VH-VL binders against UPF0173 metal-dependent hydrolase Caur_2542. Designs and how they scored, part 35

Target 1, 243 residues: UPF0173 metal-dependent hydrolase Caur_2542, of Chloroflexus aurantiacus (a9wi57)
Amino acid sequence: MATLGRNVTITLIGHGTFHLTTPEGRNILIDAWVDGNPVCPEPWKARVRENLAAIFVTHGHFDHIADLVDLARETGATVVCQYDMVPYLEGEGIPAAQLVGFNKGGTVTVADVRATMTTAHHSSTIYENGQIINLGTAAGYVLRFSNGFTVYHTGDTCVTMDMQIIGELYRPDLVILPIGDHFTMDPRQAAYALKLIGAKYAIPEHYGTFPILTGTPEALIEHCREFGVTTEVIALKPGESVS
Short names: E, the ipSAE of ESMFold2; O, the ipSAE of OpenDDE; V2, 0.75 times the mean of E and O plus 0.25 times the DockQ between their complexes.

## First folded at step 20 (VH-VL; framework fv_ozuriftamab)

Design q1 (from p4 with heavy chain S54R, light chain V29I R53L A54E T55S; at its last look DockQ between E and O 0.67; V2 from the best seeds 0.78)
Fold by ESMFold2, look of step 20:
Structure q1 (fold): chain C 243 residues (1-243), chain A 122 residues (1-122), chain B 106 residues (1-106)
Amino acid sequence: as target 1 above (243 residues)
Amino acid sequence: EVQLVQSGAEVKKPGESLRISCKGSGYSFTDYYMHWVRQAPGQGLEWMGGINPRGGETKYNQKFQGRVTISADKSISTAYLQWSSLKASDTAMYYCARLGYDFRGPFYFDYWGQGTLVTVSS
Amino acid sequence: AIQLTQSPSSLSASVGDRVTITCSATQKIKWMHWYLQKPGQSPQLLIYLGSNLESGVPDRFSGSGSGTDFTLKISRVEAEDVGVYYCMQAWRYPYTFGQGTKVEIK
């Protein structure tokens, strides 16, 4: 029943990982927790790999990059990430030719998608061999498709006034944002974020995968009413798509 | 600190029902998955399944699907493993184990109950 | 299901010996975990997420490996290290254990 009608298909793979098919038929992934993702449906583990053109990475926490190196090497997909993550990923065996590093405010075009990196307020590190490795700062993305459809993926973040600026500059049609509480926005904060952004649709993410992530789409809808926000919440289950 | 305390040993006959329990303390019970692992006499460890105690969602090892039910009562921080009809082959030690994770990654069993010995014989 | 095969199935060691236990997986996994079940006790976590030692585990224990092949080492075995060692993966459902390696001190 929920439809976008814009020739873009968005599938929740699980937690914070999304698969998108663009208007020109290209497949992209936002973040990369697939094989080890406890909520990812088995068929989608293989399907994510099929004709994968690009992987956009929001930050370096394990629940966002655990499968990144394997997926990139297996598929040949271009990895689009924060500049400071590039040396780490190259050292992990991703060919330099597959890496597109840039930074906040910049725009790159990959797989017919114009991607602008935005701020997000979150940590971005990985623990490896007794060492905490800084992977830059967390980021979000504004994804502009060839037909003008625009998705704002906030990344992991608290609510911030930057979201109003992003809403004004890019006028996103759809927002993907966390609601899980504890490590990110709770549903009330996320509802306020939707007020700042002003998009027609929202897809909640990053909830329920770990029991401590207590936010729910129902709570998000309730708080949207609290703030007079008319954004339509599209609550996908892992493996479900909207288009 | 973190403690998983299981119900006492059980001696049962084939065909009888049974529910054993695991009470968690020293942490927020609903913040972690709880799992069950069995060990038949003289044998190794075998994962049975687990539960998200907040919402009650379960996952089962296919080998035990339909043989056991995993549940939780979050109001008393207790997980359960139950059989509607025991078999002699269910004779084993049963452990509850908390599924751990942190900033380094998931998943591993970080805390274990003391075990519940279930003996099924006629 | 990902099958884990440990080698050896059992061993006897003298105090001070180096002990090496291997675990082979039928598919790639991200992290291997290791547990010790001392006689009459519940399993206890030794090493998690490949090479991290659990709190209170002596530094004579170490874990290494990647992909499908993983190793647990005890650099100088002590009398209290007796028991059955299990490797375990919780990367993909169903979660699986190795068959165990019984370590005895002679």
Scores: ipSAE 0.730, ipTM 0.887, lowest interface PAE 1.5, mean pLDDT 94
Fold by OpenDDE, look of step 20:
Structure q1 (fold): chain C 243 residues (1-243), chain A 122 residues (1-122), chain B 106 residues (1-106)
Amino acid sequence: as target 1 above (243 residues)
Amino acid sequence: EVQLVQSGAEVKKPGESLRISCKGSGYSFTDYYMHWVRQAPGQGLEWMGGINPRGGETKYNQKFQGRVTISADKSISTAYLQWSSLKASDTAMYYCARLGYDFRGPFYFDYWGQGTLVTVSS
Amino acid sequence: AIQLTQSPSSLSASVGDRVTITCSATQKIKWMHWYLQKPGQSPQLLIYLGSNLESGVPDRFSGSGSGTDFTLKISRVEAEDVGVYYCMQAWRYPYTFGQGTKVEIK
């Protein structure tokens, strides 16, 4: 298993939810599907709530925000999201003071993390009372930590040339990207995404949680070879960490 | 048409082992979770646990954890519920249920087996 | 665990009557599902994700609600609607059902 050596701990909670500990010792989440997540380890249901400073939201689908409101209210964590989502979250009971809404291309500093919202090719909606509510558009994040370590979370997305721009502009050390197919990139598309990004490390996500998601880290690695990608794939199991 | 067909009724004694089955047809078996729901005589429905047939990962209700084993054989599109040692209190109707998925929201049981009656008595 | 409490536990209605069943959760959930178990049969899905009717379910059935309070309504109950209705959540583990509401026809 790879050692980052950058005093940042990344833990896969399950599916598309990640827990990170910053160099300052702050805990942050990327997305929030925990209690009803089929693959979330039982101990982490409590752990994610400990000293949680912020939640970075990629988009509004239930498998990413099912526990967002509860976690935010329980912990007081700052919720970082696309601005379009702010009114909805306020309506769900998250205090305005806890909400940081911005948009793609913009940068905010939360929990000592400099976060730039990126584009993602995906939808961002929630179904409620017979209606599809638009919560903006799917997004990713470039997270820059105080020590210079940079993580690019693509969000749910298909492969796009925008990823090359992100790779060149921010030079991420590690990329988190979906490989599950059906709703996001398949492993081959993800491998090509890695080619475009050019990061040293990659953590696959968004696979295995639903039986219909057929993508595997093994397939990703195989397709990386196909494209001459030298990125080291770190296939975390739920509850597993890398630092 | 999606169908879940369960094995027949069982009459057992306490201490005996038992495995009942649920065969799915009319859909891709490995694309959906399969769960088991128990209904004691004259009682309501109680979730027991489920399995991802593709990888074999299971989730259990703590009430039943360690007492039952859920498994699947994807080659024959069949899920199983088994006991190593039955108790009289295990007397119930057991249903397998497919955990459906909708893009708009989370899981629900969209299809149910006909049920397997298990009677455990001395 | 999220406890679901239905009200009433039983009711008797005449054909054509309006029937209302409520389900209260101890914790906020996004979606409630409703099942009907007719006498001697397996449960069957009626309503999923709060308000969506399962294919083949008559439009006299409807679901509504949010947060902790959800409702199943039958606008005009028919003899074939006899059985036990269950609300169910799969929002949190463990999945849980209401205790059931027995509907009888006079």
Scores: ipSAE 0.903, ipTM 0.945, lowest interface PAE 0.5, mean pLDDT 96
ESMFold2 (binder alone), look of step 20: mean pLDDT 92; pTM 0.945

Design q2 (from p4 with heavy chain K59R, light chain V29I R53L A54E T55S; at its last look DockQ between E and O 0.62; V2 from the best seeds 0.74)
Fold by ESMFold2, look of step 20:
Structure q2 (fold): chain C 243 residues (1-243), chain A 122 residues (1-122), chain B 106 residues (1-106)
Amino acid sequence: as target 1 above (243 residues)
Amino acid sequence: EVQLVQSGAEVKKPGESLRISCKGSGYSFTDYYMHWVRQAPGQGLEWMGGINPSGGETRYNQKFQGRVTISADKSISTAYLQWSSLKASDTAMYYCARLGYDFRGPFYFDYWGQGTLVTVSS
Amino acid sequence: AIQLTQSPSSLSASVGDRVTITCSATQKIKWMHWYLQKPGQSPQLLIYLGSNLESGVPDRFSGSGSGTDFTLKISRVEAEDVGVYYCMQAWRYPYTFGQGTKVEIK
């Protein structure tokens, strides 16, 4: 298992939901599929709620926001999302004071995290009462912690040349990116994304939760070798942490 | 057309082993979880567990953990439920059911097998 | 485990009657699903993800509710609606069914 040594703890909760403890000891989530997440370990369902400062939301699909409203209301955490999701989430009962809406290229500070919203190429809708509701465009995040450690969470996406720009501007230390195929990058595309970004570490996500998501960390590692990518792949199991 | 076809009824004695099967057709077998549900005589439905047929990962209802083994052979689109040593209390109807999902959300059993009656008596 | 309790346990209705079946969960769930097991048959999906009717299910059936309390309604029962109705949740492991509601049509 790799050691980051940067006072950041990153835990895979399951699928695309991550828990991070920042250098200043603050707890954040990226996305919110917890209680209904089939791969989330039971102890982590309670632990995710402990002293939760913020939830960063990549897009509005059910596998990313199914527990968002409940978690936000229960914990008081600040919800950070694409601007056009704000009216929907407020209507679902998240207090306006907890909502921080912004857009691609913008930067907000929540807890001890400077978060810049990036592009991601994916749909973002929810189905309710016979209606498909558009929840804006999908997003990724560059998270810059107070000690300079930088995490790029791509969100759900294909590989895109924008990732090269993000790598050059922000020099992320660690990337969290999907490898599941079908709805997102497959492992070969993800290996190429790592080539474009140039980070030291990668944590794969969004695979195996649905059987159709056939990508594997082993396939990602093989394709990194194919492209000469030296990024170290850290394949976490749900509930496992790296720090 | 999606179909789940189960193996035939079984009459067994306590202590015997048994494997029953469920063959899926009309869809990509490895794209969906396959689950097992039992119904004891005169009783309701009870979830036993399921398998990801792509990678073979399983999950069990705690009640049945260690009592049964769920497996799959993706090359023939078939899931299995197996006992190493049957008990009289294993007498029940056993259904396989596909765990469905789509853009509206997960999860629900969208297709069911016809059932396999297992009778265990001395 | 999330327990689901259906009411009533059984009922007898005449053709044309309105039937209401309730399902109460011991904790909040996002979606309820409903199944019908006709005599001698395997269960079949009736309503999924709260209120969506499965293909071929007539619109006299409807599902509603949220949180812990969910309802299945048949606006005008028909003779072919006999069987045992089950609510089911697959929100959290272990997946659970209600105990069933036996519906007889006079």
Scores: ipSAE 0.722, ipTM 0.883, lowest interface PAE 1.6, mean pLDDT 94
Fold by OpenDDE, look of step 20:
Structure q2 (fold): chain C 243 residues (1-243), chain A 122 residues (1-122), chain B 106 residues (1-106)
Amino acid sequence: as target 1 above (243 residues)
Amino acid sequence: EVQLVQSGAEVKKPGESLRISCKGSGYSFTDYYMHWVRQAPGQGLEWMGGINPSGGETRYNQKFQGRVTISADKSISTAYLQWSSLKASDTAMYYCARLGYDFRGPFYFDYWGQGTLVTVSS
Amino acid sequence: AIQLTQSPSSLSASVGDRVTITCSATQKIKWMHWYLQKPGQSPQLLIYLGSNLESGVPDRFSGSGSGTDFTLKISRVEAEDVGVYYCMQAWRYPYTFGQGTKVEIK
């Protein structure tokens, strides 16, 4: 397992949900599918709720926000999301004071993290009572911690040249990206994404949770070799951490 | 057509071991979770647990944790439910059920086996 | 665990009657699923994700609801609709079912 040495702990909760501890000791989530997540370890169902300061939401699909409202209400955590999602979340019972809505290209500071919302090529909708409700567009985040450590979470997305822009502008140390295929990048596309981004570390996500998501970290590593990508792939299992 | 075919009825004594099976056909077996649901005589449905046939990962209802083992052999598209030591209280109808999914929402059981009746008595 | 309570536990209707079954959850869930177990048969999916009819299910069946309260309706019950109806959630582990509603025809 790689050692980041940047006083930031990253834990895969499962699928597309991550738990991070900042240098200040703040706990944050990226997305929120926990209690019904098939791969979420049982102990982490309680742990994610401990001293939770913020939840950064990439998009509105159920496998990313199924527990968002409950977690937000239980913990009082600030929910950071695209502005289009704010009215929906208010309607679901999250207090307005807990909601930070902004949009792509914008930057907010929450839980001592400077977060810039990035583009992601994907959809953002929720199904309710026979209707698909638009919650904006899929997004990613560049998270800059107080100590200079920078994490780029691509969100659910296909590979895009925008990733090169992110790589050049923010020089992320670590990238979190999907490799599961079917609904997001396959491992080869993800490897090319890593080529564009140029980060030292990568954590694959969004694979294996649904059996149809066939991408693997091993395949990612193979395709990294194909493209001459030297990024170190950190294949976390649910419940595992890197720091 | 998707079909789940379960093994035949079993009559056992307390303390005996048992493994029942569920064979899937008409779909890619490794693309869906397979779960087991129990129905005691005259009672409702009770979720027991499930397995990802691709990797073998399992999840159990705490009530049945340690008492049963769910497994799968993807080479023959078959899931299993087994006991090392049966009890009289294990008498029930056991259903395998495919856990389906939709892009719009979470899991649901879209296909069910015909059931396997397990009778445990002295 | 999320407990699901159905109401009523049993009912008797005449052919052509409107039937309503409710399912109440101990906490909010996004979608409820409904199954029908006809006498001597395996459960079968009836309604999924709250309001979607499974293929082959007559349009006299409908599902609705949100939060903690969900409803299954049969606009005009027929003899073939006899059985036990179950609501079910897979929103959180453990998956849970309602206790069932037995529907009989007079």
Scores: ipSAE 0.845, ipTM 0.921, lowest interface PAE 0.8, mean pLDDT 96
ESMFold2 (binder alone), look of step 20: mean pLDDT 92; pTM 0.946

Design q3 (from p4 with heavy chain L99F; at its last look DockQ between E and O 0.91; V2 from the best seeds 0.83)
Fold by ESMFold2, look of step 20:
Structure q3 (fold): chain C 243 residues (1-243), chain A 122 residues (1-122), chain B 106 residues (1-106)
Amino acid sequence: as target 1 above (243 residues)
Amino acid sequence: EVQLVQSGAEVKKPGESLRISCKGSGYSFTDYYMHWVRQAPGQGLEWMGGINPSGGETKYNQKFQGRVTISADKSISTAYLQWSSLKASDTAMYYCARFGYDFRGPFYFDYWGQGTLVTVSS
Amino acid sequence: AIQLTQSPSSLSASVGDRVTITCSATQKVKWMHWYLQKPGQSPQLLIYLGSNRATGVPDRFSGSGSGTDFTLKISRVEAEDVGVYYCMQAWRYPYTFGQGTKVEIK
């Protein structure tokens, strides 16, 4: 498996959920589809709960938050999310003291991570009791670790020129981005996104979990050649880590 | 409209091979998981396994791992359940069922085939 | 594996009766689904994702519950409601069904 050499361990839990161990040994999760995630390895269901400091939430679709309330209540982890999700999550039983709500362009520090919320172009709703509940706008995150390693998690999105601005302002070392098509970028769009961002590494996500999500890391790599993108694609299987 | 049509009833002897089929129509076959569910005579329902027909990836209930093979031919929108060597205990009704999902949430069997009765006796 | 235990295993009801079927899981599941298998037929989806009625399912059917305890209710049983009712979870592998509740109409 490739190596980053930066004392950050990134594990694909499955689909769009990632576990990261920071340089200072803190554990964080990006999104929360774990117990009910059909591709999540059984050992990782317990392991994501171990010493979990924070959960960063990109948006409110079921495939990103289905386990959020349970994980937050069980672990005491700080939940970092779009401001407009806070009332909903509090009503679902996450203590207010665990909630850190902010918005696009803002920066908060949680654990040893400085997180800036970015744009993402995607819907953010949940269906509950016969109603569609708006959970604000979808988001991405630029995560800056104490040793300077920088991860840009795009969230669910199409390719957008905002990614060029994000690349220029934050110069991320690694990008996590969807390639599954249908609900998000396809591999060709994702390759173009990597051109706009300019990161050294990319981890594809959000593909294959539903059969309609037909994008593959191989197709991403091929389209990177099409655009002259030299970003190294690190295709993790669920449960695999890179560090 | 979505329809799952299974192959006809089978009468077999122990040790014989068998492949039964499930043809999906009225939807994009490769967009949904296809699963097999067994019902022994007079008994309840038991999940056997499923397949992603787009890439051919399978997942089995451990109870049936190594006992059956699940496959699909996406060019004809057909899923298969296959035994290389039947046992009398394989006597059951076998259903194919499609996993549905939408923005409300994942995975429930939204459509079922009519069933294929497999009888295995000496 | 998550075992699902239904109660009762069978019942006999008169038209117009209220019927309640419970499903208890050995571990937490997010959503329970319910199926009806009428005599001689394939199972059909009745309730999905806890409380949503499948298309064409009459409003006398309702589902509720969370965690490990789920219920299916028929507010006023009709003659066509005969069959075996199954709860089902697809939250964790292996996917499992309850043992079934046979409903007979007197």
Scores: ipSAE 0.689, ipTM 0.877, lowest interface PAE 1.8, mean pLDDT 94
Fold by OpenDDE, look of step 20:
Structure q3 (fold): chain C 243 residues (1-243), chain A 122 residues (1-122), chain B 106 residues (1-106)
Amino acid sequence: as target 1 above (243 residues)
Amino acid sequence: EVQLVQSGAEVKKPGESLRISCKGSGYSFTDYYMHWVRQAPGQGLEWMGGINPSGGETKYNQKFQGRVTISADKSISTAYLQWSSLKASDTAMYYCARFGYDFRGPFYFDYWGQGTLVTVSS
Amino acid sequence: AIQLTQSPSSLSASVGDRVTITCSATQKVKWMHWYLQKPGQSPQLLIYLGSNRATGVPDRFSGSGSGTDFTLKISRVEAEDVGVYYCMQAWRYPYTFGQGTKVEIK
């Protein structure tokens, strides 16, 4: 497994949920599907709650926010999300003081992480009381840590030329991107995304959790070769970390 | 129409091996988890475990861990539950059930097999 | 394991009566479902994710609740509603069922 050597630990919790430890020792989550996540290791269901400083939310689908409200309430973690989601989360009982709502192109600093919200081509909705509720639009994040390490989480998305812009503007060291197909990029599309981004490392996500998500890291690697992409793919299993 | 058809009733003795089957039709077999639920005579429902038919990954109730094996043959859209050595306490009705999902959320048993009665007695 | 306790364990109602079944969990559950097992049949999905009626389920059935307390209601029970009702959580392993509520018609 690759060694980042940047004093940032990235752990796959499962599906699209990641746990990160910053150089300052702060724990943050990207999205929050933990307790009901069929691939989340049992020990991590408790570990994610330890000293949790922030949760960065990409979009409102259940497989990304099923535990968001509970985790926020239990830990007091700051919830970082698109502004459209703030009223809903307040209605769910998250104190306003814990909510940081902003929008695409904007940047906030939370838990010593400079986070820029990016575009993602996907939807962001929930179902409640017989209605589909719009929570804005799907987003990604460029997370810049205090030591200069930069992570680009694409969010759930298809491949887009916007990824080249992100690659050029922020020069991310590591990219987290979906490869599961059906609801997001397939491995070939993801490989092309990596070509556009130009990051040294990539962590695939959003595959295998549901049987219908057929993409594999192996397929991603094959298609990287197809496109001449030299990005090192780090295929983490749930509970595994890279640092 | 989605259907789960299970193998017929079994009468076995303690110590014998057994494999029962559940065949799915009317849907893409590899797109859904398949689980097994047990119901002892006059008792409630008990989750045993499940399988991802696409890759073969399984999850078991610890109560049944090591005593049963869940498997699948996606080429014939069939899931299996098997014992290497049956006990009298294994006497029960066994149901296969598809784990459904939609945009509202996941993991409910939306379709059930007709059940397979397994009787284990000396 | 999350234990689910249903109340009551059994009830007898007249056709047209309102029926209420509760399910209490030992810890918070986000994904609660209800099944009906009619006599001599396999269980069938009734309510999923707390409040959604499965396909073909009459509107006299409704589900509600959150956290640790969930409720299934039948606004006007019919003879065909006889059977054992189960709540089930798919939130944490191992998945668990309530002990069941037997509904009979007088």
Scores: ipSAE 0.916, ipTM 0.952, lowest interface PAE 0.5, mean pLDDT 97
ESMFold2 (binder alone), look of step 20: mean pLDDT 93; pTM 0.951

